# Designs tried in a protein design chat: miniprotein binders against p81326. Part 54

Target 1, 226 residues: p81326
Amino acid sequence: MLHFGGFIMEINHISKILEKEREEYIRNKVEEYLKQGFSKDDAVNKANQSWRTYIGHRIQDVIYNLLKKFLKDSGLKVTTDKALNNRNLPEELDKVKRLIAINYGEYLFLPDADVIVYKVENNDIKIIAIISVKNSFRERRFETTYWKLKLKESPVTSHIKVFLATPDKDNEISYKCPNGKPKKMRIILEYELDGIYFLKEDFEETEKAKHFGKIVEDIIEISKKL
Below, E stands for the ipSAE of ESMFold2; O stands for the ipSAE of OpenDDE; V2 stands for 0.75 times the mean of E and O plus 0.25 times the DockQ between their complexes.

## First folded at step 5 (miniprotein)

Design Rb8 (at its last look DockQ between E and O 0.44; V2 from the best seeds 0.00; counts 0 for: pae E 17.8 > 1.5, pTM E .753 < .8)
Fold by OpenDDE base, look of step 5:
Structure Rb8 (fold): chain B 226 residues (1-226), chain A 97 residues (1-97)
Amino acid sequence: as target 1 above (226 residues)
Amino acid sequence: DEELRRLVEEAERLFREAEELARRGAPKEEVLFKLIEARYLAWRALELARERGDKEVQARAHLVIARIEEVIARLRGDPEAIEYAREELEEAIELAE
């Protein structure tokens, strides 16, 4: 029942739509790696790894563009960690970069911040949220939680909300206790993070685990309290 | 209400742009993004029109949403979603006449 009432921005099938390109992408990459002198098995493995990276970036780009568009009317701004890696940053982005940096004594490092939402008030920048985008949890399962914990350690960054956005195509974190067995990853991510936003319909909804369509409203609400 | 009309007109414009992108062979994600934008604006128009009692904008907004959902369903390649979206579109057309 897609009842016209609550507009859920249904990006529910973005992963499926992008996956239609997989076969052609894999074929082309296998051929490329074979030409480079790799074995057939190595070429296939490398092509699959390349696909995972490629599809991850595409999903991230979609999410970035959506957030940028839908948060614009609220006066909120959106950037990415990639944009912050430039040597010559505009003053605004240089301030953003400094405000998300984590202190390691002699060094400052940036958290993984696929999307950064901030506001500018009276020439002051306030970081609102960091969104980590994960297509799958095969690698670095708790990296986002690490960054959340590190951000909490400083009064400069402790207010920053950390969200995870995922299609969770392999149902790794969609349910807390499927068949009565606790899914450790879901439980930990939900506990440590400020929210998990699913780009799908088939998941266990909780106070912190929501459909991606709610992220805009949640960010706007947080921005008003800061 | 001029604001409501602008919102629904913008949604309709973005929908047409999405259809054009699709016809030109643009990446599916780009088309989908444009459709999602259009649907969001149409939904905002619909909600505001309901609050303000603007039946004309309600009908237009509902119609463009139904059209967008049909195109999204086709892009997804989900037969059940396509059929559902077709039925909703037929109903939306009837309400707009």
Scores: ipSAE 0.023, ipTM 0.422, lowest interface PAE 5.4, mean pLDDT 86
Fold by ESMFold2, look of step 5:
Structure Rb8 (fold): chain B 226 residues (1-226), chain A 97 residues (1-97)
Amino acid sequence: as target 1 above (226 residues)
Amino acid sequence: DEELRRLVEEAERLFREAEELARRGAPKEEVLFKLIEARYLAWRALELARERGDKEVQARAHLVIARIEEVIARLRGDPEAIEYAREELEEAIELAE
């Protein structure tokens, strides 16, 4: 394993780069809201809310592009929940959508699947993994584990690996027992999911909890067994 | 190994794409993300080349990494990226001897 620090530092720098862009983003957004007639206090609050949504989408886009480029020579393809929500789906993506959907009687829902990795062999599609990208654990803390449990209930989806990718800037899940006390969320997420991949260096590494730089190797190895 | 050569060649191709984007005035975040993509592929090529003892690909990977880190350092003004570029250049030189 190569630990030159360069790739690891660049992954960690994604968050730092995006935070450097925060000031300009907030300034532009505040100006936009002031033009719409909001008070200064409301404009600032709305701009901060807008930034939180924006940075989450940016992290998802980075992960999508990295996986798409890094997995193509291994015969693996990558898509997103955004692409699957388009009305005019190509046949291949329509099959991907059908293979990952979960049946709730009258309703059919996609699991928490921000990024989806699959392969095509002899016109058959096999879903390899889904990656849920969480910027913060303030809400919906167990959503990803719920979807893993639902996927395990069906023979057609039980093979699908469910990964979590996160910067975890507030250290909500970075360590199992900080200050000697068990951190319930980290313990449950690590137990239930197939892997947690951190977009930073300061975390407790385990067999399932790794730096994001390892995710491509892990996905390729899984695909060889499937 | 043909697959090993394809990894380093793809990293080099992505680096050239990032340079073209920068030359045409693309946003810095777009250029930076493409550079990070190239860096990861080069790192993977380097890891495999070390496992197989392929010194030619090792030197090639170190060189493209050094070029990538130089561009990142210019875009970011980040001395840590400059340090990694220097380290990669020294490795490429050592392998050539």
Scores: ipSAE 0.000, ipTM 0.139, lowest interface PAE 17.8, mean pLDDT 78
ESMFold2 (binder alone), look of step 5: mean pLDDT 81; pTM 0.763

Design Rb9 (at its last look DockQ between E and O 0.05; V2 from the best seeds 0.00; counts 0 for: pae E 3.8 > 1.5, pTM E .795 < .8, placed apart)
Fold by OpenDDE base, look of step 5:
Structure Rb9 (fold): chain B 226 residues (1-226), chain A 97 residues (1-97)
Amino acid sequence: as target 1 above (226 residues)
Amino acid sequence: DEELRRLVEEAERLFREAEELARRGAPKEEVEFKLIEARYLAWLALYLARERGDKEVQARAHLVIARIEEVIARLRGDPEAIEYAREELEEAIELAE
């Protein structure tokens, strides 16, 4: 168990390591957009937006791969919403997709589920947790909260834990009341979600706000109660 | 495993690059960042190598981690960390032989 601690601690720097590519990425994208006929200002704006999307996916991929590896020995399985978007799904993933779907009357829609953790017992699928991965909270700050609340509305999905994983590079939710001023977003996210896991060291730890290194243990513990 | 070898080789390369930066008088923050990057890759290699039973990559990854930690400790000027890192490096060398 102790040997995994060192690797988990390295995740604290993942955002910075990935951000090293930013300048080159932006430069290349600006050139691409200029060639497409955009103005310089538009090209820069589009490049920055593209970077935000790109870095978000990379962080998500890292988290997915880590969870998949660390949960493997516990018999837990991991998938993504992207994998569930396929028209032809294996039976197992088709069941997973159906078990996380939210009812809107005539329609079923999937929540944003960057990572989905589930177990298979006697050919039955049990969804354990959904992890939303956010690099920044500039857009859709409470989207994860919305999905958590929607999942609670059905007895089929009400048991599913919803976690947020973030490096919180801009310190938007790292502290509840820095300098005596409540951070609304931190307070609401912590209240509504089942947990927040930080890919950094500098944050206010609480019962629900933990270092990302604890997520594996927490998921395994939850899985035993289901 | 070719993938694991590439990971540990990349970690080793980044470590060497960090040492070269340090020798050239680069800012400590730049050197430390490069070392942290190297350590991340080395830990990833170590983890995967343990999972796959690749003893060669395990030994190489462990050794480069220990080397990186020693250099980081020296850059930070923490005597206790330096001593600890030295002990870990000695152990890592012994395991690699």
Scores: ipSAE 0.037, ipTM 0.420, lowest interface PAE 2.9, mean pLDDT 87
Fold by ESMFold2, look of step 5:
Structure Rb9 (fold): chain B 226 residues (1-226), chain A 97 residues (1-97)
Amino acid sequence: as target 1 above (226 residues)
Amino acid sequence: DEELRRLVEEAERLFREAEELARRGAPKEEVEFKLIEARYLAWLALYLARERGDKEVQARAHLVIARIEEVIARLRGDPEAIEYAREELEEAIELAE
């Protein structure tokens, strides 16, 4: 389980592997929109928009299932915010939901927590980490940081590690000071979060900014300390 | 599927490299790292092959995972881990029918 620095792990390239689905997906969607009466230009534009949503969910699904599979041997369980938003929850998941929820007076909201890792010991549930999966930073740049800060406000949730997993295809946060100019998004995300895991090889590695292939071992080690 | 075949073949190659490292007396940690990488790739190939209905890649992935789990169990002295290898082998056999 020891990482020997400088090794390249193919698992870091999940998003690149999944991108090979793009051509077929867009072809099928364009045909669907043309059948609905959209112009060729509109159909192509809509298909590209649909792909951006699809690939984001696709990456999240692979990450969820990878963590579920490889954390099982360490007694760790994995769920998602989608599963926690179902109207009828099993008792275990209802407890998970309440252990991460943020109270805003009359309203209770889940943090941006695409994937949640927890353990069950002696019928007690301990939340270990949440992972936010971001394909792009164009719309919700600091949402993950906001949720980390909210979780720190309560002794019940302050121990929860908050991670970001991203391909960062547009190089928005890959380097701290590209061309000598500080990147505010990278600096703030790395400072506030417990870790950033890149689904690519070309980024500035630090103690908190790591190859995605390290995430399983990191979570296991954290769970041993709790 | 060409890309899925490439993934499982890479996992198989990494497994063979891990076996060679062990044979030459490399540190257990280095052998385990290579096995873990191979296991992640084989799992990714299996995951994608299930969605695409590629039974050949599914069977190859299950088989290489079973071999990897056996070696990991031996390195760690963990008999409980052998059951995971047995489960993977059973899946590979079922797919070959």
Scores: ipSAE 0.304, ipTM 0.691, lowest interface PAE 3.8, mean pLDDT 84
ESMFold2 (binder alone), look of step 5: mean pLDDT 82; pTM 0.777

Design Tb1 (at its last look DockQ between E and O 0.67; V2 from the best seeds 0.00; counts 0 for: pae E 2.2 > 1.5)
Fold by ESMFold2, look of step 5:
Structure Tb1 (fold): chain B 226 residues (1-226), chain A 80 residues (1-80)
Amino acid sequence: as target 1 above (226 residues)
Amino acid sequence: SMKKIRITIEVPDEEEAKFIALIIKELAEELGLEVEIEVRGNRIEIRIESDDEEKLRELVKLIEWLALLYGAKVEVEIEE
C-alpha cells in the first residue's frame, strides 16, 4: 500500500522512475526512427521531441492515477477531459460534463480541466476541483487562469477550485522573485488560482504553492465544505 | 538466509506491460539484484531472490510506486 502521508519522502522514487522511463523511451524511439531510415542525428532529435510530448501526457496520467487511488476512500471520483469527450458517455460523466461546461451564447465549451474531481451525493453530482497539468511554461501560458476567471463568473460554477500541478523542472514558476526580480508567471498564477502543486522538492512554498503530496488532503477538506 | 519474493502486477494497458517490465529490470540492475521477469498479456510476474533485505525492500518500494504511476494493481508475496 502507498500513502500520501509519506509523499515528500516518496518523490525521490517518482523522479527515479521517470528518469529510467525517459532513458528507455528515448532508446526505443531512436531504434524505431532508425528503422524508418532516419540518420542517427535525426533519430535522436526526433526521439527527444517525441519525449517532450509524451512526458506531458504521462504526467497527466500519473496525477490522474494518484488522485483516483487516494481519493477513492473518501468517496470522491476522478475523471479526465479525455474521458468526457468520448461519444459513448455514461450518464454520470455526461452530468459532470454539463456541470463544468462554460456557456458562450449558443455554444458550450469545456474548460482546460485535464483532471476533474467530483462527488456523488443522493444521486446529485458536485464538482469539487479541476487540475490543470503543465510540464513546461516556455510559451508562458495563462489558459488555466482564463478558465478560473470564467468559472468564477457564474454562481453555479464559482465554487469549483482550480489547481495547477507541475514538476516545473526548469524553475519557470518555482520562485516569486528569482534574482530579486518578480516572476510574472508565478505571481499571476498563484494570485488567480486556488493552488499550485509542485512535483519536486525545490520551490518557494506558500499557502497556495505546496508539495503535490498535500493535494489529496486539500481536496478532501474542500469536499467536506460542499 | 535467502529471501524469495514474488510480485504480480496487473496492468490495464497490455502494451505498457512490456515497457514496465523493462523499467523494473533497469531498477533491479541498478540495485545489483537478480530478477526473473515474465510478461503474459497484461500481467507481469517478478521473482527475486536475495540475501540483501535492504536492497530488496528498496526495489519493492520502487515497484509499488511504478505500479501506482501506471494505475496497475500489485501483489507482493513472500515465498518459503
Scores: ipSAE 0.439, ipTM 0.794, lowest interface PAE 2.2, mean pLDDT 85
Fold by OpenDDE base, look of step 5:
Structure Tb1 (fold): chain B 226 residues (1-226), chain A 80 residues (1-80)
Amino acid sequence: as target 1 above (226 residues)
Amino acid sequence: SMKKIRITIEVPDEEEAKFIALIIKELAEELGLEVEIEVRGNRIEIRIESDDEEKLRELVKLIEWLALLYGAKVEVEIEE
């Protein structure tokens, strides 16, 4: 379990905070849209749509900040794909970028890498893990799996662990066989990825499907083997 | 006995400071705590006074988490 300030990380607190963020965000957006001349109903609908986009990025930032904080003492470093999308990168980040690149013959492309965990030893960079963050699985359900498979194709990247982190609010992948019916997405994601980490309590735990609170320990353990 | 706590938050993004302050206010209100909040640029200063230690601890915890989730620095000082 992750500790902060002497407290155990409780998903409930994070959820509570995010709910307050939602309420305030919606309020502000509704007011903004009303000022733009939209009806109340339209303003609310637009605000909710805006929130769906916003929360996706917000969860990414949350996970980044959590990992950055809790991995700091282990000497592990954390970055994001966004940070790598710069023309002028520090040498360290330029190396990170190159070490996660996927070969497509004439071109190198980066995987979707919302969060990247790496270590620096004797000026050598070792990529430890990529964490894909998904708030919902409505779009690009197997994109993370695609990137995992592509990373496996090269000896340069084959060692990189690929994790999925999600609150899975709609229970799209929380259970393998709800009501006796296999959830294809859960089964495939769990099979192909190195782990799934849930920012919630209500899910089917397996060897690969864990509470998000375990991700730090798992990453640290992986880092020791590299 | 009344406890007085001062919390200072330094937010990486100045534009988020006001938003964070509003969240803190709402969290405090839900706990029935009165808070004074000042926002100056990327700095949020919060003053809380209460005789309910449990509520104070809860609010401080929430603020610390909130700060963490925004990548902000937080300092908590017990004044009395």
Scores: ipSAE 0.746, ipTM 0.907, lowest interface PAE 0.6, mean pLDDT 91
ESMFold2 (binder alone), look of step 5: mean pLDDT 85; pTM 0.827

Design Tb10 (at its last look DockQ between E and O 0.76; V2 from the best seeds 0.00; counts 0 for: pae E 2.6 > 1.5)
Fold by OpenDDE base, look of step 5:
Structure Tb10 (fold): chain B 226 residues (1-226), chain A 80 residues (1-80)
Amino acid sequence: as target 1 above (226 residues)
Amino acid sequence: SMKKIRITIEVPDEKKAKFIALIIKELAEELGLEVEIEVRGNRIEIRIESDDEEKLRELVKLIEWLALLYGAKVEVEIEE
């Protein structure tokens, strides 16, 4: 049985698996596009574009599955915003949905909450953390920060920790001051969020910026204080 | 001595079963291991035979991770 304590060392296995997934995905998509009548070059380009979209969702699923597995023994539960986007929700998930909703006066909207960690005690639900998953920061760079700030505005949601999880393959936020120049995005995200968790080894570690392998421990510790 | 391992994976999404099986095949091939893989619905059955225990352990580990990353159940049985 895979134990979380070895997770830091196992990130390489995850990376290897994801690389194989990429290769197989690209192969399949190229074949699909060739069958549709595209040239080889066009098929490859389209496959790569498709992969960029796919991998974003895939990483969310990966993180969801990891957290679900490793938080299970602690009695913590995990869901997703996608699971909450149903008209007919089980009572538990309906409560979760309501407890993360942000008030806009006449309307309630949900934050971007790729993964939601909560506990159930005596039929009461407590939201512990929201994990936003970002594969790249090309779009909506501060969206997670916006949601964190909005959650802070209500006593109902102010306690909810907001974490960012990312592989940050392009080193957009891995370092605070590369070459002596401050990276605005890293600094702001680290300042505003409760933590940044990297699915990689090559990053500048701080109190708030950690290896993804630490997220389970941190969530469990937070859950004990609620 | 030759070790024989049977691995069964139950995938929550049947549509991904074949894809997962292909990944496993590629992982095994990279390790120089021969594997028999059968896909039946959402179930993947893998049979591996090798005298290289280290490679076997590595492949099993990779498969376990792969299964985990897909939310799949995995069972490993050592036959010999």
Scores: ipSAE 0.750, ipTM 0.906, lowest interface PAE 0.6, mean pLDDT 91
Fold by ESMFold2, look of step 5:
Structure Tb10 (fold): chain B 226 residues (1-226), chain A 80 residues (1-80)
Amino acid sequence: as target 1 above (226 residues)
Amino acid sequence: SMKKIRITIEVPDEKKAKFIALIIKELAEELGLEVEIEVRGNRIEIRIESDDEEKLRELVKLIEWLALLYGAKVEVEIEE
C-alpha cells in the first residue's frame, strides 16, 4: 500500500498487534523469572517493569518501519538518530547528520529526533521533518519543544517540521481541558510543535493533533511545498 | 468457497521469528481460523484455508501489518 485509506482502521490493527505482543512478552518474562526462583508476584512485577522499558524502544521501531515503507515511493527517505551516531557513516547519512545538528560552541548535538525524513534532489539533501517518539510525559516533558525552538533559530534549519508521535495511553496530553481546566502540557506542545500524532483513537482532534495514520499524507504534502 | 493462501515472511532479525509466529497463531485462534506455521531460521511460512472469506481477509491484513511493524518482507499467494 502506497497510501492509507481509512487510517482509523489501520490504527486498530496496530493497536491489536501491540496488545498481543505485550501479552506474549509478559508471559515469556514471567516464565523466565519463575525459573530464576522468583515468586509469582515478584515475577509478574518484574515482567511488567521490563515491558515498560521494552515498549518505548518498540514504538520507535514501529514508526520507523511504517514511515520507511510508505514514504519510499514518494521519493522520501527515512533514517534515525541512532543510525546517525554510527562511526562509519555513508556520505548521504553524514550529510543528513550535519544538516540537523545543533551547534553549542565546541559541542554538536542531534535534536530529539528519533526518526528523520529527508529527500535527495540533484545530489542535494533537504530535511523535511523530524519525529520525536514519546511513550510517557512524566519526565523531560518539553524537550521536543526546546529542540523545535533551537531549529527555528537558524535559517539553515528553520524549515524543518517537528512532530511528536505518542500512544499516550495514560492520557497525559490527549485532551486540552480534561477536567474543565486547561492542560498546560497539551496546550504548549500543540502550540509550539508542527503536529502531534496519536497512536490511539481516543483523544481531542485539532488541526495539529491527529491520528497517526495522517502523518504520511502530511509529510508528502509538506515535501511538495518545500 | 474454500480459499487456500500461503504467506511467506522474511524477518530481518531471526531472533524474532518464533515470537512473530506465536503472535500469528494467537491472532488466528482469536478469529477461529486454523493455520499451519513453519519457522526456518528467519523465514516463516503460513498456510491458511477457510470458507469464511471475511475472517480470512482480516487475518491476512493483520499478518501483513505485523510483518510491516517488524520491517519484514511479506509475500501472499492465493492457491486454488
Scores: ipSAE 0.491, ipTM 0.820, lowest interface PAE 1.7, mean pLDDT 86
ESMFold2 (binder alone), look of step 5: mean pLDDT 85; pTM 0.836
ESMFold2, look of step 6: ipSAE 0.320; ipTM 0.740
ESMFold2 (binder alone), look of step 6: mean pLDDT 85; pTM 0.832
OpenDDE base, look of step 6: ipSAE 0.748; ipTM 0.905

Design Tb11 (at its last look DockQ between E and O 0.34; V2 from the best seeds 0.00; counts 0 for: pae E 7.4 > 1.5)
Fold by OpenDDE base, look of step 5:
Structure Tb11 (fold): chain B 226 residues (1-226), chain A 80 residues (1-80)
Amino acid sequence: as target 1 above (226 residues)
Amino acid sequence: SMKKIRITIEVPDEEEAEFIALIIKELAKELGLEVEIEVRGNRIEIRIESDDEEKLRELVKLIEWLALLYGAKVEVEIEE
């Protein structure tokens, strides 16, 4: 059983695996595009573009699987927004879906909730946390913050913790004041969200900005207070 | 002494099984280990034989992580 204490060291293994995944994915896509009649340069470029899309979803799946595994023994359950986008939901997931819905008057909409952590006690569902997963911040930089603020507006959802998980490969939010200049995005995200969890080692740690390895402990602790 | 390990992976998505197998092959290659890999549907069977216990342990660990990251079940059996 991979104990959490070793998780920080194990990020290296995860990174290594993801790198091998990238290499194989690119290789396969290049070959596919070559077969389609593209030049080598075009095939490589298209493969890299495809990878950027793929890795975003892949990281979500990775985080989902990690949380599902490591929260299992605590009795906490994990689902995704994708799983909730079904017409026919099991009763439990239908309740989860309703408990994260945001009121817009005549309409209810779901927040972007890549991963949802909840507990079931005596047939009652309590939503504990929503984890937004971002591979890059090129698009929709403050979308997670928007959802956090919207969730705060209702007594039904105000207790839900909103976390951001990211590898932040381009160091967009890893440091607050690199070179003495404040990084607006880091500061705002850290201020508005309940936590930022980095799937990397080289970041500025704060009370809210932590290594991803700590997310499980934090979620478990929050769950005990609900 | 030569150690022989059999690893069985059951992947949730059959379409990913071959891809996962390729990753394992590359991981093993990087470690200088020879592996036999067979893919049958959503099941991957890996056989590894080596006298280098450290490399063997590393590969097993990587495979376990890989399986975890795909939500796959993994079973490791030491044959010898």
Scores: ipSAE 0.745, ipTM 0.908, lowest interface PAE 0.6, mean pLDDT 91
Fold by ESMFold2, look of step 5:
Structure Tb11 (fold): chain B 226 residues (1-226), chain A 80 residues (1-80)
Amino acid sequence: as target 1 above (226 residues)
Amino acid sequence: SMKKIRITIEVPDEEEAEFIALIIKELAKELGLEVEIEVRGNRIEIRIESDDEEKLRELVKLIEWLALLYGAKVEVEIEE
């Protein structure tokens, strides 16, 4: 039988395998950009950026499907920001969208929430958590913390847990004080967010910084308190 | 001692079939198993011959977990 711990070993393995295929992806993309008229140097830079986007989306898909599978038996439902941005939205998802939207006067925006976990009780929808999946912290380093702060501003959304899931292959946030120097990014993310879940073995574990294998248990426990 | 198995995977999202096949190929390589993989539309057919039953069982387990992730149907046939 399948259990969540086995899936975690699988997801770490998938990330490693995707890195092995990086060379072929880069080669194909460089050729594509050269045909579009870019210089060799620009094509290589764009191909590397394209790879980061590609691998990020593949990891997001894996996380979404894993959470959907393992949270279903606990009566929890999972959706994505992509699904919520569809024009033809089912009534249930339209309610989910409205429950997480942030009001900026004339505008309503969804937080950066790759994966959304919610439950339905007595025709009421309760948002449990949102998960942002970050593969690199070179850009948009603190976007997730901004959204957590905005969700805290309203009593309607202040209960929503905001998690970050990351392989953090380059150790950008894996340790609080690498080489004895405080790493601002790790410290601020851990302080502001409700949890950071690592898709790897080598990182500094704390009450908020955990192996991704703990996320299902944590979400289920939170849902029981709501 | 040599076992022959055929695994057929039907992927509901045809666009994912090539990606899933690539993952399976790499998983087999890490286990030291030689596999023959063919992708036709939404179907992946895998043929494996090995005398290492434990590694075969592990690969099948990994394939079944991967298939559950993508909502794919898996059929395993033991030949001979």
Scores: ipSAE 0.012, ipTM 0.418, lowest interface PAE 7.4, mean pLDDT 82
ESMFold2 (binder alone), look of step 5: mean pLDDT 85; pTM 0.837

